# Ledger of designs, part 3: VH-VL binders against q9xwc2

Target 1, 164 residues: q9xwc2
Amino acid sequence: VTCDFKNELVSMNWNVKNNKIQIHFEHNNLTENRWTSIAFGDGPGMNNLESIIFSRREDNVITTNSGYTPKKKKVVVDDVSYVTVNDVQITGNKLKVTVSRPLGPAGPRNFSLDQCLNWMVVPGGSLSNGKFKKHHGKIFFIKDVCAAKCTAERIQRINSNKAL

## First folded at step 1 (VH-VL)

Design e04 (framework fv_erenumab)
Fold by ESMFold2-Fast, scan of step 1:
Structure e04 (fold): chain C 164 residues (1-164), chain A 119 residues (1-119), chain B 110 residues (1-110)
Amino acid sequence: as target 1 above (164 residues)
Amino acid sequence: QVQLVESGGGVVQPGRSLRLSCAASGFTFSTYGMHWVRQAPGKGLEWVAVIWYDGSNKYSVDSVKGRFTISRDNSKNTLFLQMNSLRAEDTAVYYCARDSGEDYLFDYWGQGTTVTVSS
Amino acid sequence: QSVLTQPPSVSAAPGQKVTISCSGSSSNIGNDYVSWYQQLPGTAPKLLIYDNNERPSGIPDRFSGSKSGTSTTLGITGLQTGDEADYYCGTWDDSLSAVVFGGGTKLTVL
């Protein structure tokens, strides 16, 4: 079962407790006037990705929004975010953030993470006059994430097996 | 400047194989999904296959499943289409095309390579 | 046959306007964004419209797209002889897990 992802640019892990999912996300190079996101999608079309978007403006304030990306063209930000920010830190260009949301259907699109989905990390895009521009560069894919299985008990079991 | 150059086409008998190549330049090949699209003489466009930027996802049209394999070598900036068990119906110009964001949008096309399957 | 339906041909005089229709279903046009491609005689296709109504850099504003339900149209105003080409609509089809194209429309500028 997949409950984490890491490469040179980003690191992410997630767990489920009390019908909520908590995601810890790190980005090693989030510069000023840039955004990055975690996106979720179903099948081969990758249509209408559900997203959690982090943006950094010139004042070094990190803003977290829920939203969606139609066919990965442009990020559309919800007027009211349904994602809770539990902790956020920016040191130099390194972002560390912990967010939570309901595991089941949530937000204006009634989108559930209580299903096996392809997850994505969009490494970044530019902000222009406060608006999100299309991302550039490699999208990191995490295939067939069944997040509901990422309970504390299962994560402990997985880590014990990896240690061997 | 973005360039896509196909090669490997030719005349071949039914049941034989061909391997098409598409050499990419002018962009970071490893960050883009790539497609093959074909066009039979005097006919319209038919999508053949896609491969995502890292090779992780591949999809093809049902009429070529089991016969055609799309692949890529990011270290050589090259896209491939291995075509086995060729049929007369596979006769077409084969274009490689770049996917603007792995959203099945063809923002740049090569000039095509011709495959003729005849006895 | 083609999954998306286009008229086989349209014609108009220079300076006039023309629309090319493309009809699909809920599994394709009704559920995804549409692109349009222009193919001049003897050349590879070129992206003309994406995301239903967006133009790539270098495409003049004489070309426009619109989508309503399970149908989409390409509009061309101020027709020029250089617009003579085949035009194809295209989209993703969720039920087929494939990119589908219309049969193509030949535009003749008389």
Scores: ipSAE 0.007, ipTM 0.534, lowest interface PAE 10.2, mean pLDDT 85

Design e05 (framework fv_erenumab)
Fold by ESMFold2-Fast, scan of step 1:
Structure e05 (fold): chain C 164 residues (1-164), chain A 123 residues (1-123), chain B 110 residues (1-110)
Amino acid sequence: as target 1 above (164 residues)
Amino acid sequence: QVQLVESGGGVVQPGRSLRLSCAASGFTFSNYGMHWVRQAPGKGLEWVAVISYDGSDKYSVDSVKGRFTISRDNSKNTLFLQMNSLRAEDTAVYYCAKEGYSYDTYYYYMDVWGQGTTVTVSS
Amino acid sequence: QSVLTQPPSVSAAPGQKVTISCSGSSSDIGNNYVSWYQQLPGTAPKLLIYDNNKRPSGIPDRFSGSKSGTSTTLGITGLQTGDEADYYCGTWDSSLDAVVFGGGTKLTVL
């Protein structure tokens, strides 16, 4: 069971409790006028993806939005985010953020993370005049994430087995 | 077979204009971002510009901003570089290059390169 | 002139091993995947390595790449005379919004 992901640029872990998923996300180099995103979908590419988008503007304010990337089109940001920000810090260019949302259907598209999905981390994209530009660099794919299985009890058992 | 063929290079006087073309074949052109990269005689590679798969977004190096315009025609599988107000320092072989992943914009590897077209700006 | 730093030249005998270094900053190599290109005299560049350490189809396993922090290295084993070329590292620079290349390393097989 996959409940975390880490590489040189980003780190992420998630757990489920009381029908909610909590995601802790770190980005080591989120500079001014940049955005990064966690995306969820059943297909490859930047198409038909449900997203949680973090953006850093010139005033160092970190904005968290829910959104959607339609097939072959620009990122669409929801007018009202259904994602809760539990903690956010930016130190230099290092972002640390913890968010939560319902595990089941949520938002204007009734999108559920209770199903097994491919997850993606979009490492960065530019903001121009406050608008989202397409991403830069390679998308990091995390295949077949069954987030409902990432309970505290199961994560603890997995970690105990790895220690052996 | 994936191929990129550049054309439109030549010898031109400073201050003049030139339009380069890159004809693509063997892949779905409309799915990939495209780059222009140049190389001055005896010098290293210098990236010039990129255009997204759908043409909606573009980036270029500061030294050519306002003078060079990258564009594409997906119906003709062709990439263009319009070069205005040419300077001696623009003298180079110009390569077109294809991004490695479909629908990725501003990706940093180019998996297929053309053979290049030579631009000489001389006084 | 170049954003990324490479040694200007390297040389070794046939059958030997060489490594070519490439150093950058947090906004380029530190934040992004790295690629390597080979340019034989009088020819267009050819992709050798992408995503830090992956080889395209047709590239021999004698060529390898690695990345650590803000630096990357191209390794070539079993050197052949046909490997004489200029080698370039490349990546995206997030602060410049541009692809950046190293200055190139000329490999001579003596």
Scores: ipSAE 0.008, ipTM 0.573, lowest interface PAE 8.6, mean pLDDT 85

Design e06 (framework fv_erenumab)
Fold by ESMFold2-Fast, scan of step 1:
Structure e06 (fold): chain C 164 residues (1-164), chain A 120 residues (1-120), chain B 110 residues (1-110)
Amino acid sequence: as target 1 above (164 residues)
Amino acid sequence: QVQLVESGGGVVQPGRSLRLSCAASGFTFSEYAMHWVRQAPGKGLEWVAVISYDGSNKYSVDSVKGRFTISRDNSKNTLFLQMNSLRAEDTAVYYCARDIKSTYGYFDYWGQGTTVTVSS
Amino acid sequence: QSVLTQPPSVSAAPGQKVTISCSGSSSNIGENYVSWYQQLPGTAPKLLIYDDNKRPSGIPDRFSGSKSGTSTTLGITGLQTGDEADYYCGTWDESLSGYVFGGGTKLTVL
């Protein structure tokens, strides 16, 4: 079961408790006027992805939005985010944020994470006059995330398996 | 261990229909997106259609839209391509291929192919 | 016409190195991972490279991939007669909402 992801640019872990999923996300180089996102979906292309989007604007404030990507190059943010920000910190260009949302159907699209999905991290794109510009560079894919299985008990079992 | 076996090809007249099947074994079929790819005699590979792991999302090349329908039966580990209103330009070997659903469609395993010939 | 452009043929002697180019646009190679496939005469294609530069288990390290911008390259070192085949690049195209292949490159060894 997959409950975390890490590379040189980003790290992320998630857990489920009380029918909610909590995601801790870090980005090591979120510069001014940039966005990054976590996206959820299935299928071979990046169409109709559910997203959590983090933006750093000129005043150094981090904004978290829920949204979706009808096509890979397009980012559409919800008027009212259904994702809760539990903690956010930006130090230099390093973002650390913890968010939560219902595990089951939520938001205007009734999108559920209580199913096995492909997750992805879009490392970033630019912001210009309040508009999200397309991403450049590689997207990080996390295959077959069955997030409902990321309970405290299962995570502890994974950590105790020294043969891995 | 992973095997994909196509069947259902044949020789048909223009305007007729064929249904291709792809029998999958050696993996959990319901966890993978599946594709149909074709190759006309002496020509290159042409992608035809894809279906998501649960059947909820489908895409196809424009030249077959309205004529071809991709579907799957996860309880039988079988992928289908219903081909209606066949044209001479549909003549090809048809391969089914398994997709790793976490990227933009690459085909880690292919079947042997089944031949469809549309002739008068 | 193929959306991705490959040279129609390439040739070299055994033991030499060849590179096969594949050029696309921002909606395909520029946005998405690229794969390479080998098709020996009379057989189904076989995956050689995925995610731009990764090899499936069983593929020798003399096969390599690299991507820069909207172009990608398959490199083959230490050419063997058994490498004589057609090679295809492929990726998802966001504008077409479909997978696209290059036109294919016939590799002749000798």
Scores: ipSAE 0.005, ipTM 0.505, lowest interface PAE 14.5, mean pLDDT 84

Design e07 (framework fv_erenumab)
Fold by ESMFold2-Fast, scan of step 1:
Order: sequence, then C-alpha cells, then structure tokens
Structure e07 (fold): chain C 164 residues (1-164), chain A 122 residues (1-122), chain B 110 residues (1-110)
Amino acid sequence: as target 1 above (164 residues)
Amino acid sequence: QVQLVESGGGVVQPGRSLRLSCAASGFTFSSYGMHWVRQAPGKGLEWVAVISYDESNKYSVDSVKGRFTISRDNSKNTLFLQMNSLRAEDTAVYYCARDQYEWLGSDAFDIWGQGTTVTVSS
Amino acid sequence: QSVLTQPPSVSAAPGQKVTISCSGSSSNIGNNYVSWYQQLPGTAPKLLIYDNDKRPSGIPDRFSGSKSGTSTTLGITGLQTGDEADYYCGTWDSSLSAWVFGGGTKLTVL
C-alpha cells in the first residue's frame, strides 16, 4: 500500500480518518517568489489536474490554495479553497505543511480522492507580480495511489501480523 | 537533429514473440514520455502504449494488455515493446513517438519514427 | 470501430477550402486537448495541430483547428496538391485510460 513518497527534494505522507485525508508535505528548496503543488489525475496526459498549491511570497508567507494545474499552463486557483491548512512552517528554504480535505467529492469540480489515482508533485515555478508562471522542474509521479487504504487500522494490522 | 529509429520487426508465426526497439537521438530522452502507435495495412492509426520519462506510469490499449509490455532504458536512449502471444491482428507498422512536452503527457506526439513492420502469418 | 468518428474521404480542387470533422464524447474530446496529424503516402505521421488550435513551428497558417463541445475540425485553405494525405484527429480518453485516434480521412486534390 503506498502512503508515502520521498526523494531528495520533496517528501510526503498521507493518512485517512473520518472520511478525510491528511497530507504532510515537505519541500527542501522552496525559495522566495516560487510555488509548488500536489496534483491528482486519472491518466498520464490529462491537462486539467486537481491541485493543492503552495506559494511562497517575498514576505515569507506561505499561501495554500486549491485549484487545478494544467500541465502546460500556469496555475489556476479556486476563489474559495476547500483545503484546510493544519500546520505550516518555513525555515530557510524548507517548507513543512500539513493539509486536509474530504476524501470523497469536494470543491467546485466535485473531485474525489476515494478512487485510485495518479498523484504528482510539481516541484515549482516562479511567481512574477503575483502571477503564477509555468513550472521549472521535473514532475514526480506516484502511480496508482489508493489513498482510502492508508488508514491507521491497516498499519496496526500489519504490525500485529509480524508478532512471532 | 531530433530522431527516432525503430527496429526489430519481421515476419513471425502466430503465438510467437518479438521485441521492438526505438533508438532516440538529438534530445534528452530521459525527460520525455514515449509512445508506441501501430497501423495495420490500409488501416488507420491505433495507439498501443505509453511509458512516462521515469517509468512510474504506464498505460496500454485493452487489446494488448497481458501480451505487450512497454519499457525503456534511459541510459541507452532506447524504448522497447515486448510483444508476446502475437496474433494475425497485430500485423502492422509500429511507430514510436515522443510526447510533445517534457516530463509527462500524451497531449500530442511531435516526433515520430519511420516505423518497423511486423507481419504475423502462418 | 473508432471511438472518434471522421468522414472516410474528402476532395476538392487546388485553391479551395476543405474541413475535416472529428466527433467524440465527453470522456475524450469534451474534456481533453485535441491534436491533428498528416500522413503522406508511405511516410510516418506528422503533427499539424496541438492543443485544439495551435500550430507547431513550420506549419503554415493554411492549417487551422477548432473544438466545440465534443467535436473538433481541421480546416485547410488554399489547397495544394502536396496536401493529399490521410488526416487523423487524436486525444486522451479518460474512461478508457487510453489515447484514441479517429479513423482517418483521405484528402484527394484533383
């Protein structure tokens, strides 16, 4: 069961409880006037991906938005975010953020994470005069994430079965 | 210049296997998703399979699932299609094609190879 | 049968205009970007249009694309004998998790 992802630039893990998904996301090099995002989709070539977008402006304030991130276009943010920010920290260029959203359909596109989907981390693009620019880094893919299976109950069951 | 060159086609009997190769040059192969597309004699284009730049994401058309496997070797700039349990209806020219944009996508295919012919006959 | 429907053939004289239609559904053309390809006899396909209406470098403005709802069209103006080819539309189909092509349209210039 895939409930975490880590490489040299980013790490994240997710868990489900009470029909909500909580995502902990870290980015090791989010500099001023840059954005990064987590995106969700059902195929490799889709140009309209559901997204959670993190932006760092020059005052070091981290803004979290829901929206969609077309592959070839700049970020489009929702007027009203349906994602809850539980914790956010920026130390040097390292971002640590924890967000939650409904596991089932949510937001203006009624998008559900209860289905098995391909997840993506867009490492980032620049911000210019408050506007999002196209991403500048390699996109990281996590194929076939069945997030509904990432419950504490499953972890406990695995641990109990290893007892000898 | 950007080029894709297919090889490995031939005439084979039903039930046998072939492995097609596509050699890439003139661009950073490891940054692009790659596709296989086929065309039966006198027929139209049929998409077969895609593999992402990092191999984490693969899709194929239902008619070849369980028989065909797409793979790549980024260190050799080469794309592969392993074709098992070949059938008469697999007879086609097989093209490799590159995603238009780096990293992931099948929005459009901007570079195509010349094709390699596979004939399945008894 | 193709998931995307094109007319099998179209013909016109040099200098005239032709349009080639491509019809699909919400899971393909309706929700995704469309591309068009030209295939000259005995050659590999060539990208003509991407993102519904954009031309790659080197494609003349005689070629145009448009999308409305679940249908898309390729337009060719100032038709030339060198335009004789098969033309294909293509897009991703989210319900199939597969890329799909139209059946192709043979363009004849007399």
Scores: ipSAE 0.008, ipTM 0.567, lowest interface PAE 10.2, mean pLDDT 85

Design e08 (framework fv_erenumab)
Fold by ESMFold2-Fast, scan of step 1:
Structure e08 (fold): chain C 164 residues (1-164), chain A 121 residues (1-121), chain B 110 residues (1-110)
Amino acid sequence: as target 1 above (164 residues)
Amino acid sequence: QVQLVESGGGVVQPGRSLRLSCAASGFTFSSYAMHWVRQAPGKGLEWVAVISYDGSEKYSVDSVKGRFTISRDNSKNTLFLQMNSLRAEDTAVYYCAKDFTYDSEGYFDLWGQGTTVTVSS
Amino acid sequence: QSVLTQPPSVSAAPGQKVTISCSGSSSNIGSNYVSWYQQLPGTAPKLLIYDNNKRPSGIPDRFSGSKSGTSTTLGITGLQTGDEADYYCGTWDTSLSAVVFGGGTKLTVL
């Protein structure tokens, strides 16, 4: 089971407790007037993505929104975020954020993470006049994430088996 | 049942044109980015071009820019490569390959069997 | 010619273990997921490894991948005659805006 992801630019891990998923996300180069997101797909085609969006505006202000990205790759931000920000830090250009949301159906689209999905990290796009501009460049894909299985007990068993 | 079938290859003289086709079946063609990859006789794999799921974004290797055009027809589940001003260095087997993603930046989880293009004088 | 560097050939006996290396730079392997492909003689390539270390359905656990910095390695254990093939690493290169492949490694099982 997959409960983490890391590369040179981003790092992410997630766990489930009490029907909630907690996601810890780090981005090593989130500069001013840029956004990044974690997205969840309905299949390998990723045509309609449920998203958690982080944007950095001026004065080191980080905004977290729930939203979605339809086929045309425009970010649509929910009027009221259903994602809870538990911790957020920006030091230089390094973002560290911890968020949580219901594991089951949540938000205006009743989207559930209590199913095996393909996840992705969109490393960044620009903000212009308060609007999210399309991402250009590599999108990081994480296939077959069955997040419901990422409990403390299962993560411990996975680590025990690797140490074997 | 899930497959890609290339066609349109042949023997052609330098400076002429060929259009390759790739017919997709068994998956939702319109949801995935599609690539062309070629392999010259006895040589390794060389990526040629990619087109996003909706055709809005395209990238190609520098050596074919201005000569090759990738396109798709989602209503017919078909990928195309229009090859103009062909050169001897374009001689290769051309593979159609399916990206795992919609937007051209993944890996190739399905390949066709290839179609041969020979540019000879 | 190739942006990613692989040894041109490797050989081992049936039942042995072999590793095939692939070296790149920060703009390709260092920043992006790596995949590995197997090409049996006279056939199209087939996906062996994706996302650095994951196997598609139907690929036996004898095949494994790993990535460290700007390099990646394909491991094959319990070698079989049917593993004789050319092996290619591949990834996106952000500087070139292109997919790049290694030059290929021919595996011979003696």
Scores: ipSAE 0.006, ipTM 0.513, lowest interface PAE 11.3, mean pLDDT 85

Design e09 (framework fv_erenumab)
Fold by ESMFold2-Fast, scan of step 1:
Structure e09 (fold): chain C 164 residues (1-164), chain A 121 residues (1-121), chain B 110 residues (1-110)
Amino acid sequence: as target 1 above (164 residues)
Amino acid sequence: QVQLVESGGGVVQPGRSLRLSCAASGFTFSDYAMHWVRQAPGKGLEWVAVIWYDGSNKYSVDSVKGRFTISRDNSKNTLFLQMNSLRAEDTAVYYCARVTEYGDSYGMDVWGQGTTVTVSS
Amino acid sequence: QSVLTQPPSVSAAPGQKVTISCSGSSSNIGNNFVSWYQQLPGTAPKLLIYENNKRPSGIPDRFSGSKSGTSTTLGITGLQTGDEADYYCGTWDSSLSVGVFGGGTKLTVL
């Protein structure tokens, strides 16, 4: 069961409670006028990916948006975000953010995370004149994330097995 | 013109290997996920494999897993299917297809004319 | 056996209307966009419908798609002899992580 992901640049964990999923996301090098995102898809390509987008504009303001990617080079931001920001901190270039959304169908696309999906972390791209530009660098794939199984009870059982 | 052209098919004995190629032209190949679909003589369409736009993620049907490998070379606008340990049931016309430009990740809007693979003893 | 179920054949006279059904499950049709394909004898498949009910440019409005729950249908009105072909529904299966097609329906125009 996969309920976390970590490498040198990013760290993420998620859990499910009361039909909601909470995602804690950290990025160690989110500089000014840069964006990063978490994307979800059940199949191949960069088409029709559901996304949570974090952008750092001037004055160290962090904006969180829900959205989707209909094509590889296009990012569409929802007019009304259905993702709740529970906590956000930026210290130097390190972002720490906690968001939540319904586990089941949500948003204008009725997209559900109550299914096994491929998750993606797009490490970053630039912002220019308020527009999201093509990312550079490797996208991090987390295959077959069955997030509904990431309950506190199951996570506790996994951690107790690691203790021995 | 937007076009896909398959090649590399032929007649081969069981246990042998073939490498299929699919040459793309008229569109930005590196922006699209690509599929392989096959059709046995007189039978319906069977999805075989897909590769993401940058080659970073791949899926295939269990019946070919460990035998077939999908790959791509974006610098040459070419999709490949390496077929090892071929079996009689792999006999089919093999089509390459592009994921739809309309944003649907599951649809295929451009198809090649296919290349025939016959596995016989 | 196909994961998606279609009738093996349908038939009607020129000018009539036919509906071709395709049934799946919550992990495929119920959760994902559906496409429909036409295959004329000896040719490669051609996309007729994408995203459940949309037509690519060049596809006449005689062809329509609809989706309800775990089932989808292709409608063809004003049948023409040139519509004789095999028709396939297709989608993604999220639980299997594979593309899936229906078994195909042969349309005969009498």
Scores: ipSAE 0.008, ipTM 0.601, lowest interface PAE 8.2, mean pLDDT 86

Design e10 (framework fv_erenumab)
Fold by ESMFold2-Fast, scan of step 1:
Structure e10 (fold): chain C 164 residues (1-164), chain A 121 residues (1-121), chain B 110 residues (1-110)
Amino acid sequence: as target 1 above (164 residues)
Amino acid sequence: QVQLVESGGGVVQPGRSLRLSCAASGFTFDSYGMHWVRQAPGKGLEWVAVISYDGSNKYSVDSVKGRFTISRDNSKNTLFLQMNSLRAEDTAVYYCARDYLGESDWYFDLWGQGTTVTVSS
Amino acid sequence: QSVLTQPPSVSAAPGQKVTISCSGSSSNIGKNYVSWYQQLPGTAPKLLIYDNNKRPSGIPDRFSGSKSGTSTTLGITGLQTGDEADYYCGTWDSSLEAGVFGGGTKLTVL
């Protein structure tokens, strides 16, 4: 089972406890006036994606929003985020953030992560006057993520098998 | 079994247009990002453009931006490169290449044989 | 234009070892995975190394890759005449939003 993803630019891991999913996300080069996001969908394409969006503005404050992408190049940000920020820090251009949300249906779209979905990491895009613009760089695609299986016991078993 | 076949190259005058095609077979085409890479006579490889698996995201090298358009038709397992306002510097063999998604930013595990574009006057 | 710098040529005798260097910057090799390609005369390129140091099935272990900082190296041991080819490093450049290749290195086996 897939409970993490890492490359030279981003890393992410997730685990489930008490019907909540906790996601730890790192981005090595989130510069000023840029955004990055994690997106979830059940089919191919950039349409109908549930998202968690991280934005770095000129004052170096990191804003976390829930949202969705109904169609290509359109990001709709929820007025009230249903995602909880547990920890956030930015050092230079390196973002480290930990968020949580209900594993089951949540938010205005009643979207559940208690199902196998395709996850995506959008490495970055520009902010201009607070508006989300074109993303930059290659999107990272993580196929068939069954997040409910990423319990502490399962993760320990995976790590034990990867070690040595 | 698994292959990419380019077509559509030829000899054209500067300022004209060509459309290159890349026919994919033997794999699930709509699961892969696709690239165009070119090589001028006696020179090295130059990346030209990429399109995501669903066609929603595209990038191209600055020297062709506004002139070349990458597209795909997943129902026909075909990748395209529309080349407008061709210049002598565009003379090259054009390869299509398959990209792996989800584990790396960039690498090509399958290449076509190439199609030759010559822009001359 | 070659954003990544490779030596234009390298040569050695059969059975010897060669290394081919590739130098970039923090916007490309410094933050992204590197791949290496072999191009035999008159043919399309073939993937030799991906994700800095991994070999696809069918590539002999005589070929190896490594990355350190903003540079990467392709190693070839037990050199054979069939290894005569042009070798290219490649990666994504985050500042250019473009794929970039090295200028290529011609390997001659005498």
Scores: ipSAE 0.000, ipTM 0.477, lowest interface PAE 15.8, mean pLDDT 83

Design e11 (framework fv_erenumab)
Fold by ESMFold2-Fast, scan of step 1:
Structure e11 (fold): chain C 164 residues (1-164), chain A 122 residues (1-122), chain B 110 residues (1-110)
Amino acid sequence: as target 1 above (164 residues)
Amino acid sequence: QVQLVESGGGVVQPGRSLRLSCAASGFTFSSYGMHWVRQAPGKGLEWVAVISFDGSDKYSVDSVKGRFTISRDNSKNTLFLQMNSLRAEDTAVYYCAREPYYESSGYTLDYWGQGTTVTVSS
Amino acid sequence: QSVLTQPPSVSAAPGQKVTISCSGSSSNIGDNYVSWYQQLPGTAPKLLIYDNNKRPSGIPDRFSGSKSGTSTTLGITGLQTGDEADYYCGAWDSSLSAYVFGGGTKLTVL
């Protein structure tokens, strides 16, 4: 069961309680006028991805938006985010943020994380005149994330078995 | 207190090899891209190569392709430039520099080392 | 030959204003962010301007940058003798898959 991801640039973990998912996300190098995102999709296509987008502007304010990518290289930000920001810190270029949303259908596209999905981390893209520009560089893929299985009880059981 | 210190330069005959090192301190090396830039005596800056934070993406200027290899060891906070088949035109001061942006469209060399001198002479 | 074109030299008196131009193409300055670097005699280069018009911490507001189309300009007001240096523009070139510098401009403060 996949409930975390880590490499040298980003770290993420998630857990489910009371039909809500909480995601803790860290980015070690989010510079000003840049965005990063977590995206969710259900198949091999790169279209119709649901996303949570973090943006750092010139004033060092971190903005969190929900959004979607209807087709390649297009980012659409929701006017009203359905994602709750529980904690956000930026120290130098290191972002630490904790967000939550309903596990089941939510937002204007009625999108659910209760299904098994491929998750993606877009490590960076540029902001120009306040608008999102396409990213350049490598997207990190996390295959077959069945987030509903990431409960505290299940994680504890797995750890107990490994301790033996 | 970002610090970059180059080493490994020297005088070498044409056709020989040198390996340059750049020791990084004062920041999380594994989260930043790194560049090599050179400057021939009395000439301008010439970009040589870049490597991504994790070493998975690399670019180099055409004149050194097949001869120079950029690499890094994140466990040792060290950047390398392996220089093979050296030519007189490779004579220069070699600088390492830090890259804070992952996207090439935003590439910015924000901190530079003091340089190490490579002289290719017969 | 440099991919980005700068004048080889510029000069002015203390307290005056100078501008240094840098001209490129759509694949470099046109599509990507521009930086300017200052190199004092006998020293390593130092970042002076990034993202077309932003100053790193510690760079005085006498230095400014701007970008229009495929050209960029470095402006220096209130010139001081300590500003005597070589100035380089730089940007990624998407067609070459390489970072490119201008040929450099030597600023002399008379």
Scores: ipSAE 0.118, ipTM 0.733, lowest interface PAE 5.1, mean pLDDT 88

